# VH-VL binders against Putative dimethylsulfoniopropionate lyase DddL (dddL): the designs that were tried, part 31

Target 1, 232 residues: Putative dimethylsulfoniopropionate lyase DddL (dddL), of Cereibacter sphaeroides (q3j6l0)
Amino acid sequence: MHSLSERVEQLRLNDCPDWLYLLHEFDALYRQGSDGGSRPIRTHRKRVRDSLALIVEANPAVNDRPPEVKPVTAHLGRALDLGERGAVQGMSRALARVAGRLTWEYGYEKVPKALARKYAYCEILGPRGPICAERLILGFVLFAPSTTYPQHSHKDIEESYISVAGAWSENDAAVHAPGSLILNRPGLEHRITTGDLSPCLLAYAWTGSEERLNQPGMKLSSPRKARIEKGI
Key: E = the ipSAE of ESMFold2; O = the ipSAE of OpenDDE; V2 = 0.75 times the mean of E and O plus 0.25 times the DockQ between their complexes.

## First folded at step 8 (VH-VL; framework fv_dalutrafusp)

Design W08 (from U03 with heavy chain N59R, light chain N93S; at its last look DockQ between E and O 0.62; V2 from the best seeds 0.00; counts 0 for: pae E 7.6 > 2)
Fold by OpenDDE, look of step 8:
Structure W08 (fold): chain C 232 residues (1-232), chain A 119 residues (1-119), chain B 107 residues (1-107)
Amino acid sequence: as target 1 above (232 residues)
Amino acid sequence: EVQLVQSGAEVKKPGESLKISCKASGYSFTSYWINWVRQMPGKGLEWMGRIYPGDSDTRYAGKFKDQVTISADKSISTAYLQWSSLKASDTAMYYCARLYDNWGYFDYWGQGTLVTVSS
Amino acid sequence: DIQMTQSPSSLSASVGDRVTITCRASQDISYYLNWYQQKPGKAPKLLIYDASNLETGVPSRFSGSGSGTDFTFTISSLQPEDIATYYCQQYDSRPYTFGQGTKVEIK
């Protein structure tokens, strides 16, 4: 009885329609809407779209990760419900299809206690998977109501958020609604706050070199006052 | 207007030390990587390394590691490239260049500093 | 290190001619490629970024295309002021590396 060791064939993106459809929704998010007259935003959107197109065309490996939840994921259901009513309802529905397969993470070695119950992110596409890519990271960030995400920045990584559900602000500059795109250029310090009534769900994209995306080195920044005192 | 102005041409002997400068203006000096690029006579461009003046994070190409020192003085918006001991092979044009949004391409360049090392 | 192989090393063409330069990367660098123009005695100038985007203020006769490992730079109609050496540059990983350059001359 030759145990035909069934060579577990490596799953590819084309074998995983739910993931593929989610990526199409990401493409749509970064394709649709105005750039607001902003060259950096236009360039970033193009980078995300072009990179995503190349990745999809290459039919990358899909490595399912063990699902993991965080305290904040208790709010995911409500966030998805809200998202289905908004301008990006397609994204919310596509995400809901794979919600049970998500690996939620903190991304930091040490997470502040106040944030540990109110924040998590999950990677959909990137070096960590499940969809394997080296030059682009796509995922979601979930916030509970009344959350303050501490100030931080990313070196050599360009980041964007697209609001899927909930109201939120970055750097106290504006209140963002579903469909709004916020660009965080490399080195830009940013702080996020959410409203007190609803959770906030953001789609995010990271663009950068393969080297940097494999080692993003996420760290919270020191308070502004401390940085000023240090001359930074 | 963004400008990078480099120090003047240098003529040195082997074994001498040298520090050349790149003064930046027209933008936040502490918010952008400054790069150094070497061009030997009649040759192509070689990335040497970069510095982020905001926190003095410095990166070198392997070829230039421990061969040169890159530094910056944020108080006067100036980046530096220095040698402790010059060699004849260090004869080249040296450019400083700003990295656009700290990623991707060099959008502004200094005019270059010619360094000639001869006995 | 990623090697960039540029071709040709030099070319001579007439005013109005279409000029094409190619750059090949030793590995897949996606669209993380830039093109620079360097005139004699001057610093390099950015012309094209991210393989195909024209830098602000650059004439439309300049263009770029390609992704992965093979890239092309084109001057649709060569002008006298285009006499220069052109370089490709990858920024997918450090160290940043340049092609060896293409010297463009007018006949």
Scores: ipSAE 0.022, ipTM 0.664, lowest interface PAE 5.2, mean pLDDT 91
Fold by ESMFold2, look of step 8:
Structure W08 (fold): chain C 232 residues (1-232), chain A 119 residues (1-119), chain B 107 residues (1-107)
Amino acid sequence: as target 1 above (232 residues)
Amino acid sequence: EVQLVQSGAEVKKPGESLKISCKASGYSFTSYWINWVRQMPGKGLEWMGRIYPGDSDTRYAGKFKDQVTISADKSISTAYLQWSSLKASDTAMYYCARLYDNWGYFDYWGQGTLVTVSS
Amino acid sequence: DIQMTQSPSSLSASVGDRVTITCRASQDISYYLNWYQQKPGKAPKLLIYDASNLETGVPSRFSGSGSGTDFTFTISSLQPEDIATYYCQQYDSRPYTFGQGTKVEIK
């Protein structure tokens, strides 16, 4: 005997204004400076903007994830306050509207002890939701003060970071201003170092083929112990 | 300046082995996919497969799987395309090409290696 | 495998003519499509990436448009040096596939 099936209407992006307006802030963030920068940066910005426009136009499903916190999320409030004082205040305000619904997680199957209290990320849009998409991942990564995060380039993924709040540097180069984009280039060790005085909040984007963004194991492997023990 | 320099033309008989090369310079060889593309006489372009020299991750188009071997030697920045037993149908021009920024379009091409297989 | 159907297979046009080549994918490939030019005896050369972006150093008479399954490549004013075969290529999924090519000649 087949049981009666109740059908609940699928929530979609246009039913969820706080999520929609957060995506508008991502679009604005990647649209600014689109005519400048190096060719790789201009190409990446356009890929993110074009993918996001197609996704928003399609009115995708929104599937809430259980909220999760990590030790570093104690810094989120201060990061949002800092962002509201800068050029990206719209992003900080939009993120604050959904902050209690975020699922913070580690990008490693086993989190390194050096990073366990200093780092976490959350996905906003992507294969795992809450805003469902197959060809773009958007999210935030949050760092405590005085954090060094080692990262490698990805074979089939373009990855970028844009500063929302706080001071940080790439490979010990100059501090990046809010709105500056850093593209994770192939063949270069990508290392993020955050300032000593405040937390750092970065927006991130991954663009790539549906096959690559949905592959099992998109989590990073743990850094080698020798690198962490040496302070890299 | 990025360059891909391929080995010279080859004339072979069916059943013989062959290994052609693509030497890369001007960029980090281990951090970009190198692709092989076939062009048969009078035909269009066919993607054969690719290798990521940094970890030797190798992918093949289905029709070329088990027909050729793609490999690389990191120490001399060289990728290879190899047949263990050539067929007359392997007569073609073969190009190596680099993916722009690790995904999706070929911004630098080798000059091509003409392989002729005839009895 | 994603099939790329390119039309026409060949064309002949006068200098100054507008030339249009179409490319249809067997499934949605978003904007992950490139256009290459191959002159006789030479390797292919990238002209257009991601459907509509002109590669550096490529003359502005070349352009591309489209998304999803239907794409168009245009030469706004054909020049004698544009005699070549033009290929579309998708990179949304492996195997990466090319259209069969369009041979462009001056009549």
Scores: ipSAE 0.052, ipTM 0.644, lowest interface PAE 7.6, mean pLDDT 84
ESMFold2 (binder alone), look of step 8: mean pLDDT 93; pTM 0.942

## First folded at step 10 (VH-VL; framework fv_dalutrafusp)

Design X01 (from W06 with light chain R53Y; at its last look DockQ between E and O 0.70; V2 from the best seeds 0.00; counts 0 for: pae E 4.9 > 2)
Fold by ESMFold2, look of step 10:
Structure X01 (fold): chain C 232 residues (1-232), chain A 119 residues (1-119), chain B 107 residues (1-107)
Amino acid sequence: as target 1 above (232 residues)
Amino acid sequence: EVQLVQSGAEVKKPGESLKISCKASGYSFTSYWINWVRQMPGKGLEWMGRIYPGDSDTNYAGKFKDQVTISADKSISTAYLQWSSLKASDTAMYYCARLYDNWGYFDYWGQGTLVTVSS
Amino acid sequence: DIQMTQSPSSLSASVGDRVTITCRASQDIYYYLNWYQQKPGKAPKLLIYDASYLETGVPSRFSGSGSGTDFTFTISSLQPEDIATYYCQQYDNRPYTFGQGTKVEIK
């Protein structure tokens, strides 16, 4: 039985089993292939898993955020259905249990019109919550079919994506199946292109210095607005 | 093959200026932080600061801010550590080091540059 | 700034002995800790990263453990070539800081 004084002072992760179960699925997602892949990928997987384990063990604060939807979230149900039939169905099921509490948002102050109806992200764990952490950011990005989303690597941050549902390619060259991990390394431009027939749901992780991850207004990625305008 | 090759040892007098170098090869110089680390005689290691050569973004440890200048010339893949007026207390070994994948550990180190400042 | 305190500052041990060095951070740094070896006249060399992972080519007699504020570096069977000074280093927050070092000598 939980202490009444503890519950009055602050809602915490152990009080929120559906959030905890979602984090267990993130751990499982990043554990997959832990001995395989390149050294940068293996190191990154370890960093995400080790950071997550320490955060979960600390029983962090959980601060509700107002639920928010975006036009793309009309695709969430289909993405979850696809994910439930795929290699990472546990993640899709766990996310479905909290879907009504998600805060979907855009990654920049003014959203390019080309992207406004085609993507959004939500933070699950990080400085903004709902699960509070300062050394790891976890979340999801949802894309409509036929979406191109340009990205740029970060100087102090390791960033990865793992496919949960749907087909997508990196820089138009590779098609990634659910469960595969893509690491956004220095000197590599990272452009996501989704298939024409189904939505795409990616899990993401940012690891980095506490100083960098705690910056106000930090975006999921640094969009190349000028390149998008020139490429269209 | 990643290499960091530093300029040779220096013997200077207090008040003189000095610029030591760290030439990088075997990787994309503009995409990785280069760090400077001081080791005073008989003492441990101290992180001084770093530069991201792609955009010249710099960070300094507080005790070294305004005491040294870190710069880079990306056309020749070279980072620099510079003093406008040396002090005897600047006598030390100075290392440059690359930050692995821009976050984590220092995976490649220069051989060091010994700077001796004698009064 | 995060202070890193190593213990002991120096030690002497026989070939074959187990050697243990500890490193304490002044605040929680998760596992963001590395161990370096520095032989006389040489640049530091990474041995252990992220508290417990061996760098490629490092002999298995070296190991590391810990998280939070307390970390341990171990040489399971000391060899003559292990004479060096060992440093822990945190990278959780800038400025990156090193322990003061532990000088390891053979008796």
Scores: ipSAE 0.142, ipTM 0.684, lowest interface PAE 4.9, mean pLDDT 84
Fold by OpenDDE, look of step 10:
Structure X01 (fold): chain C 232 residues (1-232), chain A 119 residues (1-119), chain B 107 residues (1-107)
Amino acid sequence: as target 1 above (232 residues)
Amino acid sequence: EVQLVQSGAEVKKPGESLKISCKASGYSFTSYWINWVRQMPGKGLEWMGRIYPGDSDTNYAGKFKDQVTISADKSISTAYLQWSSLKASDTAMYYCARLYDNWGYFDYWGQGTLVTVSS
Amino acid sequence: DIQMTQSPSSLSASVGDRVTITCRASQDIYYYLNWYQQKPGKAPKLLIYDASYLETGVPSRFSGSGSGTDFTFTISSLQPEDIATYYCQQYDNRPYTFGQGTKVEIK
């Protein structure tokens, strides 16, 4: 009796409509809206869209990761509710469909205590999956109210945030609302703060070389002393 | 305006040490990768390595690892390429170049430094 | 290392001619390819980045296309000032690597 080892066929994106539709929402986010007259923003948006289009066309493997929650995910429901009220309601709804399948992470070897309950991110598309890609990372960052995400930068990685829900600021420069895009060029130091009333949900995109995206090396750039003084 | 100005042409003998320079101006020197590219006479371009002056992080192409040293002095916005012992095969034009947004493409180049190594 | 194979190694064309140069990568590099122009005795100059984006100040007669492994650089109407060697360069992985170059001359 030759046990027909049922070759579990590798799931691909086209087999996973909820993931596919979420990617469509990412495409829409980076396709719609103004670049504010910024060439770097325009170029970045195009990079994300072009990369995403190529990835989708290739029908990549989908490897579901074990779902994991973090303390901050207690705020996800509210964040999604808020997101449905705004210009990015489609994204919020699409994310809600896969919310139970998300793997929330800290991205640091040691997460500061002050941040441990107020922050997490999840990858949707990238080297770690669930949607496999080597040259683009898409995901979400969730913040609790009254969060300070410490100063950091990304070498060789261009990052963008698109606000899905909540009010937040980067480098104390402006208060961002749903639909706003913030570009963090490689090496740009940035600090994030959130408002006191609502959680903040950000869609993020990382563009970079395959090598770098596979080893992003997330490190906080602020001195420990400075973080301690800020209670982080 | 962003400028990379390299040191002048060098004529050396095999076995001699050499350090050439690339002085940057018009931008934050510590915020961008500086790269070195070799071009042998009549040949193409070869990426040698790079340095991030902000923290002195350095990467080399395998071919040039341990063959040259890349360094930077951020106090004077200058990157360096040095040899401990030159070979005749080191005869080439050497360019420094900045990475645009620290990613992938070289938007500004030095004028090049010609190094001639002959007995 | 990613190998970049550029073709042709040299070409001669008349003023006004369409010139096409190809570059093939040894592996899929998406659109992480740049094109440079190097005039005799000068440093390289960036013309095209990310396969198809024209660098600021570069004439519109220059263009790039392609993704994956096959890329094309085009001069729609060759001008006398375009006499140079052109190089493709990938930045998908380090070490960054260049094509061997294409020398463009005017007949």
Scores: ipSAE 0.351, ipTM 0.790, lowest interface PAE 2.0, mean pLDDT 92
ESMFold2 (binder alone), look of step 10: mean pLDDT 94; pTM 0.948

Design X02 (from W06 with light chain R53E; at its last look DockQ between E and O 0.72; V2 from the best seeds 0.00; counts 0 for: pae O 6.3 > 2)
Fold by OpenDDE, look of step 10:
Structure X02 (fold): chain C 232 residues (1-232), chain A 119 residues (1-119), chain B 107 residues (1-107)
Amino acid sequence: as target 1 above (232 residues)
Amino acid sequence: EVQLVQSGAEVKKPGESLKISCKASGYSFTSYWINWVRQMPGKGLEWMGRIYPGDSDTNYAGKFKDQVTISADKSISTAYLQWSSLKASDTAMYYCARLYDNWGYFDYWGQGTLVTVSS
Amino acid sequence: DIQMTQSPSSLSASVGDRVTITCRASQDIYYYLNWYQQKPGKAPKLLIYDASELETGVPSRFSGSGSGTDFTFTISSLQPEDIATYYCQQYDNRPYTFGQGTKVEIK
């Protein structure tokens, strides 16, 4: 009786409609709206869209990761509810469909105490999956109310945030609302703060070389001493 | 305006040491990678390595690793390429170039430094 | 290392002609490819980045296309000032690598 080792066929994106539709929402986020007259923003949006299009066309492997929750995920329900009322309701709905399949992470060797219950991110598309890609990372960042995300920068990685839900600020420059896009150029130091009334949900995109995206190395810019003094 | 100005042409003998320079202006020197590119006579372009002046992080192409040293002095917005012992095969044009957005493409170039090594 | 194979190595065309140069990568580099122009005795100049984006100030007669492994650079109408060597360059991975160059001359 030759045990037909059922070759578990590798799932691909086209076999996973919920993931595919979520990627369509990402495409829409980076396709819709104005670049505000900013060439860097325009270029970045195009990079994300073009990369995503190529990835989708290639029908990449989908490797579900073990679901993981973090304390902050207690706020995810509210964030999704708020997102459904905003300019990017499609994204919120699509994310809700896969919410139970998300792997939430801290992205630090040691998560600051101030963030342990107030922050997490999850990758949707990238080297770690579940949707496999080498030259683009898409995901979400979730903040609890009244969160301060410490100043940091990304070397050789261009990052964008698109607000899905909640109010937040970067570098105290402005208050961002759903649909707002914020571009962080490589090496740009940025600090994030959230309002006290609602959680904040951000869609994020990282563009860079395959090498860098596989080892994104978030560099916290503030000296440890300064972080301690700030309670971070 | 962004400018990269390189040091003048060099004529050296084999075995001599050499340090050439690339002075940057018109932008934040510490915020962009400076790259060195070699072009041998009548040949194409070869990326040698880069330095991030902000923290002196340095990367080399394998071919040039341990063959040259890339450094920077941020106080005077200058990057350097140096040899401890020149070879005849080091005869080439050397360009410094800024990496746009610290990723991928070189938007500004120095005028080049011709290095001639002949016995 | 990623190898970039550029073709042809040289070409001669008339003013007004359409000129096409190709570059092939040894692996899929998506659209992480740039094109440079180098005039005799001068430093290279960026013309196209990200396979198809025209650098600021570059004439519209220059264009790029392609993704993955095959890329094309085009001059829609060759001008006398376009006499130069053109290079493709990948930045998907370090070390950054260039094509061998295409020398463009006018008949």
Scores: ipSAE 0.017, ipTM 0.662, lowest interface PAE 6.3, mean pLDDT 91
Fold by ESMFold2, look of step 10:
Structure X02 (fold): chain C 232 residues (1-232), chain A 119 residues (1-119), chain B 107 residues (1-107)
Amino acid sequence: as target 1 above (232 residues)
Amino acid sequence: EVQLVQSGAEVKKPGESLKISCKASGYSFTSYWINWVRQMPGKGLEWMGRIYPGDSDTNYAGKFKDQVTISADKSISTAYLQWSSLKASDTAMYYCARLYDNWGYFDYWGQGTLVTVSS
Amino acid sequence: DIQMTQSPSSLSASVGDRVTITCRASQDIYYYLNWYQQKPGKAPKLLIYDASELETGVPSRFSGSGSGTDFTFTISSLQPEDIATYYCQQYDNRPYTFGQGTKVEIK
């Protein structure tokens, strides 16, 4: 006689319309400006979209993750409100419909004190789920106002962020509008600095090999460089 | 302008040691993987391994692990491929190549170093 | 290791002919497949990356298609300067592996 657990069918993406609709919004984000920009940016946008298309076509497993909050998630409602009024309102609406099911995490082995109340990320698609995939990770990073978040390039992955809501700058550059993309290229250091009046919500994508994306300890910088200097 | 310039051709006897070089210029040497690719006479291309000079992280294809050593000297932007004891079967062309943004394809190649091992 | 099998191993065609080379991976590699051209005595040169993307400066007569395990490289109208050996290469997982090569000649 089979156990009761063997009678439960594996949930798959096509059984989960709100997750599928959120992935459609990721595709839309990466489609914007796909024919313009520098070659590295065009190549990266296409890689994210091509990987996402292959994953969606395969109707992957969807596995529950326990919802988790972090101190910064108190800002999520405001970030979603801002995104709803902006150029990428479809993303904010789709994210809002799954907001209570998100698993917010930190990207450090030890969270720097300067960041403990100011940031968190959640995976939407990737090796940990809820939408299972091994060659692409999609998710969101949420920042409190007045946050500085250092970035370094990764050895075996491409990483990008697209603005969903809020004001931010890269290094000393101008404030980026919703829908704009930053690509973490080798040899270029990026620093995200958020404005002082509102939270900031970014969508992110990692493309890379299955081996690399499944490795434990993927984080925003090396332990030596994870220390963040006091306010800028 | 990105360039990879390899050391000159070598004629060696079995049992001798050899270290060939790949000098990089025109980019941040410590931020890109450098790969080594072998091509035996009349044969195809074989990936041997790679190094990330920034932290010396090194990966080898299984057949080349313990057969060669890949290393780098950051101070002179140079990667190396080294044998402690050459065999006649090591006769081949050896290329170094940079990996595009560390994920994708080999975008720049050295000119190759021909290694001939015979008595 | 992921095995990459090219077909044919060699071919001979006339100037102007359409040339097709296939490459099969032993497992699903998504679109993580590149095509290189190698002329005698020269380093390989990238023509196609990510299965179908033409590298800058490469003539439009070259193209690629496929995903998963089956990939195709095409020269729509063979030119004399296209005499070379062509290699597919996967980068989905280490070790990065090449097909055995396809030698293209003018008859």
Scores: ipSAE 0.568, ipTM 0.820, lowest interface PAE 2.7, mean pLDDT 86
ESMFold2 (binder alone), look of step 10: mean pLDDT 94; pTM 0.948

